# Ledger of designs, part 6: VHH binders against q04fp6

Target 1, 166 residues: q04fp6
Amino acid sequence: MKELRIGRVINTHGIAGELKIDFNTDFPEQRFAKNSELLIAGEKLVVQSSRPFKQFWLVKFSDHENINLVEKYKGEDIFINERKEPRLSEGEFLVSQIIGLKVIDEKGNSIGEIADSFHTGANDVWTIKKSNGKEILIPYIDQVVKKVDLQTSTVTIELLEGLDED

## First folded at step 22 (VHH)

Design u77
Fold by ESMFold2, fold request of step 23:
Structure u77 (fold): chain B 166 residues (1-166), chain A 123 residues (1-123)
Amino acid sequence: as target 1 above (166 residues)
Amino acid sequence: EVQLVESGGGVVQPGGSLRLSCAASGFTFSTYALYWYRQAAGIERELIASITLGGRTNYVDSVKGRFTISRDNSENTMYLQMNSLRAEDTGLYYCAAVYRKYKGYGTTTYDYWGQGTLVTVSS
């Protein structure tokens, strides 16, 4: 089991157990997400909440509700265990599985084919290649992507005003 | 176990070229967005290039036009072609692979890192 350093506690923040983190990961939103397990000073701590704060990240851990419980972590490096690739549970699918799926509207009309996916701070964005060769970008949210059906290799979307680049 | 191994680092003159490779074992690159990072001594690791599942590339300004990222999913290998190297490019170069899955509209992300390969640009 390897430990990967992802940051350092530089100070406490407030009196309710938040720690200010000088992170060296380019994925702080993901690394410090709720329920993430981190290693600090040899202890396993579970993230209860986190948020950006200036150039830092503020993190609060479960069962660490005041400054007296977390002062000992000042100056400590933050690690994670190197993780095995997780298994998919029912209802989960890989981002890679959407590449190449046919995109249809709610009436069954063909719109195009999924060509790519990338993450933004709020949600993933999918690119759709239309038959005319142009691409449109859609957010992966319930208002836009209505169904992903891997059995039929289709994605059903509602194309809202302003999403079509034509 | 997911593993990434960088290779191709070395000592080169300013203006020279170097090609880095990142070979994967224990997984298939097609499920991952891929990244190159650089770390100079005493400085935090910086993202320098990325390539998406669909092959879309992005670069920081300091390497744009000089470095080219590419991926070969069938060989589980990513590359960084580094041209017109400068002293400021000296550092430890890491590859990273980002695994993402959906549950409903939620996304869970895991990132995996190589050990790094050293690039030294000196006269």
Scores: ipSAE 0.365, ipTM 0.697, lowest interface PAE 2.1, mean pLDDT 81
Fold by OpenDDE, look of step 22:
Structure u77 (fold): chain B 166 residues (1-166), chain A 123 residues (1-123)
Amino acid sequence: as target 1 above (166 residues)
Amino acid sequence: EVQLVESGGGVVQPGGSLRLSCAASGFTFSTYALYWYRQAAGIERELIASITLGGRTNYVDSVKGRFTISRDNSENTMYLQMNSLRAEDTGLYYCAAVYRKYKGYGTTTYDYWGQGTLVTVSS
């Protein structure tokens, strides 16, 4: 089976073609992102817009901007055709590649090493193991992580107030 | 082709033990964070255990001290050792492999799931 089930259409929502989806993924914001292609009832549909709705997601598809066009999808499973490991494009890197990188501040001072990474639901959080053995957590955001240089195996960060508490 | 296959489920009595396995293929297993989920009848799927790339584990309170998640990158397999099983542990257990790809501060997440293995705890 080449398709991965990621949810089920529960019902329509409103009259503008939104479908209420019970999803089976921890990353609905990615799966239901604009321009994502989903397979429903054997049809390939392209996400036009999506938003969370309680424990569900509301998804609107291109060329299906009316309830009359989407009622037939009620009760149908939703699949994605993503059975191949993704490849990196130019400028892209994996979370696995940051593990072990040296962490420095903008002045070049050594802070520590990236020990781990995990997803919180909103952002990835990286664990930095400092030279003294203590660990700090930093969010992967532009305010904190200024540069990731895989060639030099270095991450440049700016510690925000409260992140460097020892 | 990416594949995750759970095994090890079955029927056990309360207080018993099971060891679930999740065999992975078709992708670079070592670059994925791993998760165990379960879904009981009539209840939403819940995350019960996770293990990061660095091997750090996390558990929901209901399984802490009883369940142990582990990974063997050489075998492309993750495990869930379940001890002291309770009736409330009954459900379909899913394994998942996830990683995130960065481009700047934008991210793309990829998650792969197994079909699940049934665990029934009953006297």
Scores: ipSAE 0.670, ipTM 0.831, lowest interface PAE 0.5, mean pLDDT 90
Fold by ESMFold2, fold request of step 23:
Structure u77 (fold): chain B 166 residues (1-166), chain A 123 residues (1-123)
Amino acid sequence: as target 1 above (166 residues)
Amino acid sequence: EVQLVESGGGVVQPGGSLRLSCAASGFTFSTYALYWYRQAAGIERELIASITLGGRTNYVDSVKGRFTISRDNSENTMYLQMNSLRAEDTGLYYCAAVYRKYKGYGTTTYDYWGQGTLVTVSS
């Protein structure tokens, strides 16, 4: 099978369609993130929202917004497609695709190239290797990373005045 | 199909060493962040070491200075060198491969796991 069990529905929670999940993944925030596709009772369900609750996770699914629509899932195992390769939708790109891109400021001045990426809770951090060997870390957020252009292999960023040395 | 296979586990005396391997196939190995986890009897599986796409490493305090994670992208293999082993290092050791995709500034994460290799530290 191509499915990985990541938990079990142990009960409903409230009347608005939240399910209480006894999970066994080390990445519950990511696994239960909004728009994740999960398999329960052979059905594909799309996560609308989720939150931690004691040792459990509470998950609400799109189009399942009341208790009557979700009671049937009590006691069911929750799966994801562990072995399925990810598919990119319009406007999506892989984290690996940013490695080696040239980094420029908004005036076109060269800053360096992307060397690495790692996750820090809410957003990724990108590491930029400058030509002088010095390393800069930037958050992948809209205030800092202005444009990712895979066709020209460039990333445009906004440098905060006085923070980095060339 | 993504495939991860651990090897190198076994029985070793306290103070001894083992080198675990995680052989990967069915994907572009260099595009994944890689992790070692362990699970001892009666406790939750814990992250013990990680290595990023760019080779940046991190360790949990209990293994710092004793364990070394590394990757060889040309052999599609990750390693865990475990030195100065202690009884509390006994457990199942899992490798995991993780990558993320961006949609706007949002991130979706994908995890793939091996089946584990048993390490027993016993006199």
Scores: ipSAE 0.372, ipTM 0.698, lowest interface PAE 2.1, mean pLDDT 82
Fold by ESMFold2, fold request of step 23:
Structure u77 (fold): chain B 166 residues (1-166), chain A 123 residues (1-123)
Amino acid sequence: as target 1 above (166 residues)
Amino acid sequence: EVQLVESGGGVVQPGGSLRLSCAASGFTFSTYALYWYRQAAGIERELIASITLGGRTNYVDSVKGRFTISRDNSENTMYLQMNSLRAEDTGLYYCAAVYRKYKGYGTTTYDYWGQGTLVTVSS
């Protein structure tokens, strides 16, 4: 199992231990989320907090709350070696779990079945295959998707005018 | 343990073809969105092709019409067929599989990467 390089420490930021990261991952929000384990200079560091900053990401590590503790990492490559699926926490569900769910409107009328999902940068989009073989696309936002019920295998949506294709 | 292993890279003449494979294990392959990235020397890794859980594909303009991504869920393998190769296609090619989850209307992702396979296009 090899270490994967996901970025480089460019500089320190402030005096409270933030590091400025030039990242090479399309998923910086996940990679630098709290409790992520990263490898820098051969050390395992655990992310305490992170935030975007211009084209960079600012990351603060647990037990490294002072600039003097982190200045040594300037110029170092950042690696990850996490090879196991994260466990779902309470209230979370996997995107793949929505495939095949029955879609109903708020009155209980059948709309169709979820066939696919994809990300568009702002929100996920779900595709619904209707019984006539046509499909519609809906955004996964609170104005449209009202309830996901994995116990009954149903999704309740509110169809906005113009979402339903002929 | 999640594993992704690329293969099929090598040295090829301009105009030639290669087929890259990404063999997966340690997860339910059919439930992941899959991606090919490439990294040329001195530049950042770039996304070049993707395929959704439902089989929808997308490509960047520089490879559209020349590269074809596909997946075979029964073999737990993703492919990249690369035709009409050019010198600009030289680089290290990575596959990635994306674990996406919801909490409320928030979406988080966690990605798994292979170690890459080298493609060199030269005379």
Scores: ipSAE 0.372, ipTM 0.666, lowest interface PAE 1.9, mean pLDDT 82
Fold by OpenDDE, fold request of step 23:
Structure u77 (fold): chain B 166 residues (1-166), chain A 123 residues (1-123)
Amino acid sequence: as target 1 above (166 residues)
Amino acid sequence: EVQLVESGGGVVQPGGSLRLSCAASGFTFSTYALYWYRQAAGIERELIASITLGGRTNYVDSVKGRFTISRDNSENTMYLQMNSLRAEDTGLYYCAAVYRKYKGYGTTTYDYWGQGTLVTVSS
């Protein structure tokens, strides 16, 4: 992955291992978020906590909760590996977005709601929780799932013979 | 930027316990299914535990009753509690976050992986 320079360690702050960072990113809150992995002096460090401090940011790293452990990072550049979460295009949706959607048949009758999803070797399988609490599994295929409408929070399905049995 | 950082590995005696952590950042953690894999020396990587978006957990038979996968969305962290450890549990453990994107009836899988943490069970 490509490494992006996001700042430089200016100095230590206090004795608890906080580093004062001169950052050059427009998103310091995201870059220095908890659990973020940063590269300093060739070492991978995980952010434990961070906070703004004047024009700087103070960052504390896991397993580096003492000034003696972070003195060596003074003057070092800070890098991050560039990898962005995929963006959705028009007509696209995530599996997470179907969880909780109302399930109806083509006649508009209520069947239940999407409770879960998992991938099989061939197709994704969705779990529908019926009003009576029972669950049925449906494959995500055009023969079964006719429409996914996130605006109305509704999934329209046509159950195949045998799939509607409890 | 997307990151998964595993920790908690180490050396433990048979019958002992370890708790692995996988700290995530740079993505919407709560929208991903989570997995733990392991790879022993000379053996292919093996899926050992998973938790779906619906919260359903699954385990390979060899770890059932001993291992527990969990997640804390508020901390963007997944865990693997390992009890009653055995020598055969020795290996490099990987965490993974996965979701699928739909476009019509086409699907794309996105997966992120940690660097791995070593677990050694020995007397």
Scores: ipSAE 0.701, ipTM 0.848, lowest interface PAE 0.4, mean pLDDT 90
Fold by OpenDDE, fold request of step 23:
Structure u77 (fold): chain B 166 residues (1-166), chain A 123 residues (1-123)
Amino acid sequence: as target 1 above (166 residues)
Amino acid sequence: EVQLVESGGGVVQPGGSLRLSCAASGFTFSTYALYWYRQAAGIERELIASITLGGRTNYVDSVKGRFTISRDNSENTMYLQMNSLRAEDTGLYYCAAVYRKYKGYGTTTYDYWGQGTLVTVSS
């Protein structure tokens, strides 16, 4: 099977195009993350936003921000392409590419390097090994990670209050 | 084509050992985080072991000290060494490979799964 079933659309939710999804994946927060591509009823849809809702997930897709545009997906299974490894488009990068990158602050001061990455129910978390040998965890969010530059092999971050334990 | 194939399952007595293998093909194995799951009859599938891209391992309490997850990128294979096996370890064992692609602060996840290999622990 080329496509992997990761859930089913149960119903619409509200009038803004959200779909209520009964998921069958151990990584719903990742599968329904913003900009994720899913296959529903033979159409490729891109996730605009998503959130957990009880034991379900609510997902809104780009260009489908109205209930009238998504009613046709009720009862449809949700798939991902399992058979083919995806290619990178412009501006895209893999989590594997950030491992080992140098980490600096917005002033250019060295902080450390990316040592690891793992998934959580909210955001991806990156492990930074600081110059002093200690490790800190940062969420991959716009408030913390300001720039990922693969050309210079550098990640620019702004540490939030409480993230710096030193 | 992308493929994961588990092997090494079988019947073993309590206290025995098994080594599961998961052979990968059709994708860049070294760029994926790896996972072992298991599913006992009538029970939901559970994550039992993982290894991150950085090589950090994690185990559920029930297998800690008994199971070891590892990877060999040169062979495109991950392993699960299972020692001191118990009856409650009986089940279908699955391997999985996962990575995430970023575009801005949006992400796309790709995961691949094996078909499973049966482990039966009985006297």
Scores: ipSAE 0.712, ipTM 0.855, lowest interface PAE 0.4, mean pLDDT 90

Design u78
Fold by ESMFold2, fold request of step 23:
Structure u78 (fold): chain B 166 residues (1-166), chain A 123 residues (1-123)
Amino acid sequence: as target 1 above (166 residues)
Amino acid sequence: EVQLVESGGGVVQPGGSLRLSCAASGFTFSSYALYWYRQAAGIERELIASITLGGRTNYVDSVKGRFTISRDNSENTMYLQMNSLRAEDTGLYYCAAVYRKYKGYSTTTYDYWGQGTLVTVSS
């Protein structure tokens, strides 16, 4: 298992624990997404929030909510563990596993089939191809996607007003 | 071990064509969103084309209408057809594969890169 350098902490930002990152990844939004695990100074830290800032990325870590907790990371390199394709834990599934699933509402009525998935910063978006050939886009959030059942190949959703626009 | 290997680069005259290939091994190819990046001397890599799991394509404006990304999941290979090449297209072309999994409603992202293949457009 190898550690891969993805950036460096160049300074603190404000007093509430944000760190300014000079990154060298082409996927910063995904790499610094909430719940990402990073290695800094030999410590495993979990991203609480992040945002772009000029040519840098600002990252705040869980349980590191003031400058005094994070000042020690100035000048440190940021790593991830380079690894083989990860195995799934219980309750996890691949983005690819949702392609082709039948989409139903909470009453069991067919809506369509999952055709694609892509990321839009805050959450993934799934596309649903309806029988009439039109697509709708839904956010992968708990308010909309209620159940993913891989054993029955179904996804149960609640359509919020505005999501099923033609 | 995840591996991506680009091929098909070379020297071509302005207005010419090349087809780049990115052969993949060590992972479930159909589970990855795929990307082509280009790096000219002294510049950071730039994204030029992408293709999603479902086949949606996207291109940067400078290559739209000239370049076509495609994927063949049965051969674990991605392609970049490059037509109407210009001097500005000279650079090192990288393929990348991005893997995501869900943990609750959050994603964990992994990215893998090839070594690059050189394209030179000159008279």
Scores: ipSAE 0.367, ipTM 0.696, lowest interface PAE 2.1, mean pLDDT 82
Fold by OpenDDE, fold request of step 23:
Structure u78 (fold): chain B 166 residues (1-166), chain A 123 residues (1-123)
Amino acid sequence: as target 1 above (166 residues)
Amino acid sequence: EVQLVESGGGVVQPGGSLRLSCAASGFTFSSYALYWYRQAAGIERELIASITLGGRTNYVDSVKGRFTISRDNSENTMYLQMNSLRAEDTGLYYCAAVYRKYKGYSTTTYDYWGQGTLVTVSS
């Protein structure tokens, strides 16, 4: 992955290990968010907490909660490994978006709701929780899942023989 | 930017306990299924625990009853509580976050991995 410079450590702040950072990113709140991993002086540090401070940001790192542990970072540049989460295009949806959707048959009858999903070697399998609390598993294939409509929060399915026997 | 950082590894005596953490950032953590893997020396990487989007947990037999996987979406962190540790549990432990994207009936897998944390069980 490509390393991106997002700022420089100006000085320490206080005695609790906070570093004052001169940043050059437009998204400091995201860049210095909790659990973010930053690269300083060749070391990977994870953000414990951060807050704005005038035109700077104060950042505290895990396992570096003392000024004596962070003095060495003065003047060092701060980098991140640039990797973006995929964006959805038209017609695309995430597996997480189907969780909780209402499941109906092609006649519009209610079957249940999507409770879970997991991947097998061949296909994803969705767990449908019926109104009676029982669960059935369906493969995500065109023979079974006919429509996923996120706008109406509904999944239309056609159950194959034997899948609805509980 | 997507990050996964494991921590909590170390040296522990047999019968001891460790709690591993995997801190995530840069992605919608709650939308991902979570996994713990481990790799012992000379052995292939092994899936040992998972938690689905629906919160269902799964374990390999060798860790069942001893290890517990959990997640805290508010902290973007997943955990592995390891109890009753054995010498054979020694290895590098990896966390992973995975989701699948659908386009029609085509599916794409996206997975992120940590760098690993070392667990050594030794008397």
Scores: ipSAE 0.706, ipTM 0.848, lowest interface PAE 0.4, mean pLDDT 90
Fold by ESMFold2, fold request of step 23:
Structure u78 (fold): chain B 166 residues (1-166), chain A 123 residues (1-123)
Amino acid sequence: as target 1 above (166 residues)
Amino acid sequence: EVQLVESGGGVVQPGGSLRLSCAASGFTFSSYALYWYRQAAGIERELIASITLGGRTNYVDSVKGRFTISRDNSENTMYLQMNSLRAEDTGLYYCAAVYRKYKGYSTTTYDYWGQGTLVTVSS
């Protein structure tokens, strides 16, 4: 197993256990997402919350909600285990599992099929290929994507005004 | 064990071409978005090209029109065709694979990196 360095704790922030991270990753929003498992000083820590702060990232870890519990991490490098494919827990699904799903509106009318997904800063965007070969793009947010049903291979969406670009 | 192995680096004259490969094993290759990064000496690693699960590509302006990213899911291999190479293209080239999963509307990601292959553009 290879541990990948993704940043360094440079200081504490506030009294509630936030750590200021000087990160070395192009995906800080994803790397420091809630439930990410990081290694600091040989300990496995689970991200409870995170947010950008100037050129840094502020990260709070589960069970480390007080400055006294986190001061010991100042100056420590932050690692992940690079070599393991993560396990799915209950209620999780892969981006690859949505490719090819049928897209319907809330009345059951067919819209198309999921063809691709890509990440933006705040949310993923899914592409839907329509029967005429044209694509529409939808944000993966609760206002638009209402249900993902892997058992029936369907995705239910609400098309907001302006989302249908053809 | 997840592995990414770059190859195809070397020394090339300005204006020349190289094709980099990133061979992958130990994971379901088609489930990953793929990326090429480069790192010049003394500079932070920069993203230069990406390709999605569905084959959508993106490039930074400095390589657009000169570099082409592609993937061959049947060979578990990603490529970077580099044409019209310039001195500023010199650096260590890394491939990366990004695994994303959803729980509700939250995403979590994992990055897997190769060890890099060196490209030197010099005469």
Scores: ipSAE 0.391, ipTM 0.722, lowest interface PAE 2.0, mean pLDDT 83
Fold by ESMFold2, fold request of step 23:
Structure u78 (fold): chain B 166 residues (1-166), chain A 123 residues (1-123)
Amino acid sequence: as target 1 above (166 residues)
Amino acid sequence: EVQLVESGGGVVQPGGSLRLSCAASGFTFSSYALYWYRQAAGIERELIASITLGGRTNYVDSVKGRFTISRDNSENTMYLQMNSLRAEDTGLYYCAAVYRKYKGYSTTTYDYWGQGTLVTVSS
């Protein structure tokens, strides 16, 4: 993945291995949190502790408890792997967009409302909450879910024998 | 940027309690299923608890009744309340968030992971 620069080591701080970071991220508490994996000079380092210090951030890395172990990082840039949400392409929609849709059969009879979705191996399973409070679990496959219409907020399904288990 | 940061780990005696937090940013938190994993020394990560978009929870047998997963979508934070801790609960605890999208009936899944927080149950 693409590396993203989030700061630079400008100096050591104290004798116990803290490094002073001139950061350029909007989220230093998150980026420098304990156990974060950062890249400095091509090495992967794991944050042991961190704290704000004036306009800088102080960071200590696991197994680097002494100034002599960290002075080599002075002047080095700090990177992380860039992690972005994937974009939606045309014809794609989010799993979350089906929560709350009205569920009807092919005759138009109301069955219930989508309450949840979770993944099992090969396909997602949707839960439908009926008006009586009970749930039906259906697989998201073409034999069962016939149409998802986000414009009308409806889902058309074909109930197969055994799917309505109440 | 998708970010997951665990906190709340530490050293605790057997029978004690800890509450882990997983702070999230850079994504629509309510659109993700969330998971806690743990990794003991020399073992691959194991799933221990999950919570769905709709709040449905699941646990492995070894933690059921002792651990409680929850999510606060207004604070973009997931939690793991760990009670009655045992020596075998020692390990590095990771949070994960799963993003899914549909194209027709095909599902594309993306897993995002935190860096972990250490829990040590000393005895």
Scores: ipSAE 0.401, ipTM 0.710, lowest interface PAE 1.9, mean pLDDT 82
Fold by OpenDDE, look of step 22:
Structure u78 (fold): chain B 166 residues (1-166), chain A 123 residues (1-123)
Amino acid sequence: as target 1 above (166 residues)
Amino acid sequence: EVQLVESGGGVVQPGGSLRLSCAASGFTFSSYALYWYRQAAGIERELIASITLGGRTNYVDSVKGRFTISRDNSENTMYLQMNSLRAEDTGLYYCAAVYRKYKGYSTTTYDYWGQGTLVTVSS
């Protein structure tokens, strides 16, 4: 198979066709979203519903709403067809595109440049390298990042109290 | 086609060293944040090391000072240098590449994973 393995079916759960999934993605809510297609035992299955269950996920598939229909998937690996980089739609941008952008305040004053980005459990955090060489971290939230303009290669921010401490 | 392939795993004695590699293909490697995870038997997968697009590294305390994550964008490869290995380091080691897309203040994450390479530390 050329598909990407994202987990394994551990067991059935209940009698309504739910499968308990051990996954190796940090974003199961997306992988197991409704209408997502998964490949199990060579069959394409469409997610009907899903929910977290302890460290696992319970997933129910369309046309498989009975335990008798899903028992055969026990122990099987789960694959997806996602083998390409994401494509951008209107108004979308990639994290990689913000690296190197000029950072300004709402008055147009230069603050620095985006030097890095990383994801926390809650939000992305961007590293701004100021002209003096110091770095500050800002969360990517509407209170701080007011505008990302790829055309002008600028990010407009409003620094909150405590973020501009040097 | 996106692909991540781990290698370098094996059996080593305590105090030994291994260097894991994660070879990537099919995507713009330099645009991804990279992670090493491991999963010991009967234990949940844990994040052990990460490296950002800008090359900034982070480690969990249990591996800090012993493990070093690095990336070579020209070779599309991520590495994990593992020194002073301990029995508790035994496990399946996974590499992951994460890509984030923004729409307004909403984000979508795309993560690609390898199949893992086994590291066994045993006397």
Scores: ipSAE 0.721, ipTM 0.854, lowest interface PAE 0.4, mean pLDDT 90
Fold by OpenDDE, fold request of step 23:
Structure u78 (fold): chain B 166 residues (1-166), chain A 123 residues (1-123)
Amino acid sequence: as target 1 above (166 residues)
Amino acid sequence: EVQLVESGGGVVQPGGSLRLSCAASGFTFSSYALYWYRQAAGIERELIASITLGGRTNYVDSVKGRFTISRDNSENTMYLQMNSLRAEDTGLYYCAAVYRKYKGYSTTTYDYWGQGTLVTVSS
C-alpha cells in the first residue's frame, strides 16, 4: 500500500508518552483522533489521546504511556495508508455504514438509531436519535460502543453516567 | 481516479452572489463528510463550512447567514451558495471529502481535495 506522510515527530512532551508532532495534514483533528491508526518507524500505533499544542499536535499512543517507550520515535515520519477507498476486510466498516443502524443496550433494549457521526480532536462522536426524539452524543470508545453488527444492523452500547441527559 | 473539481468562481461586486460547485468522481461520494475551505492571499487556509454524513451543517461566524453548504449525492456534487459577498470573501475556495474506516477501535481517515476555484469580490 502507498503510505502518505502526514507529519513528523519532533520531540517527546512530558513523561507520559506524548509526542510532539509537526503535521502537514489539513485534518489533524481527524488524523490524530482517538483510535486512529498511524505508522511510525514501521510500527502500527493506535492513538489514545491527542490535543493541539500551538502550531503542533500532541499525541499519546496506546501501550506507549511512558516517555521511555516513545523516545525511539523522535525524528520519525508519521504515515497513513494511501488515500483511496479501501476494500473492507473482515471486521472492518465505514462510518457511512453505521448511519441509520439501530442502537440497543447490552440487554437488548432499544435506545434509538445512529443519526450522525463527526470527528473531534479527542474522539469520534456518534449522534443517537433516541426513540423519544431526543439526541445524545456518544464517543466511539470501548467503554461505550460494545458491538457494531452490520449483519443485524445493530449497534450495542453501554451508556455511561452523564451521557443520558433525560 | 479520485477527483474533485471546483467551479463557479469569478469576479463579482460586493453584495453579489455566487454558487460554487464541486464535482466528485472516482469514489463513493455519499460516504464522505464534505467541507469548503478558502484561502486568501497571504493568509492560511480557513475552514468555512461543513456538512456531516447526517446532513448537519456548520459555518464559521464570518459566513453565517450568508453562505450555505449542500450536497447532491445523486449528482456526486457539493455546493456553496454565497450571498451578500464582501471584499474579505476574496480567495481561492477548496472543496474536500473525508471519511473514516474502522477496525475494532482502530480507525483510518481518507480525504480528497479539489484544486480550488477563485472568487474575487471587487467594486
Scores: ipSAE 0.721, ipTM 0.856, lowest interface PAE 0.4, mean pLDDT 90

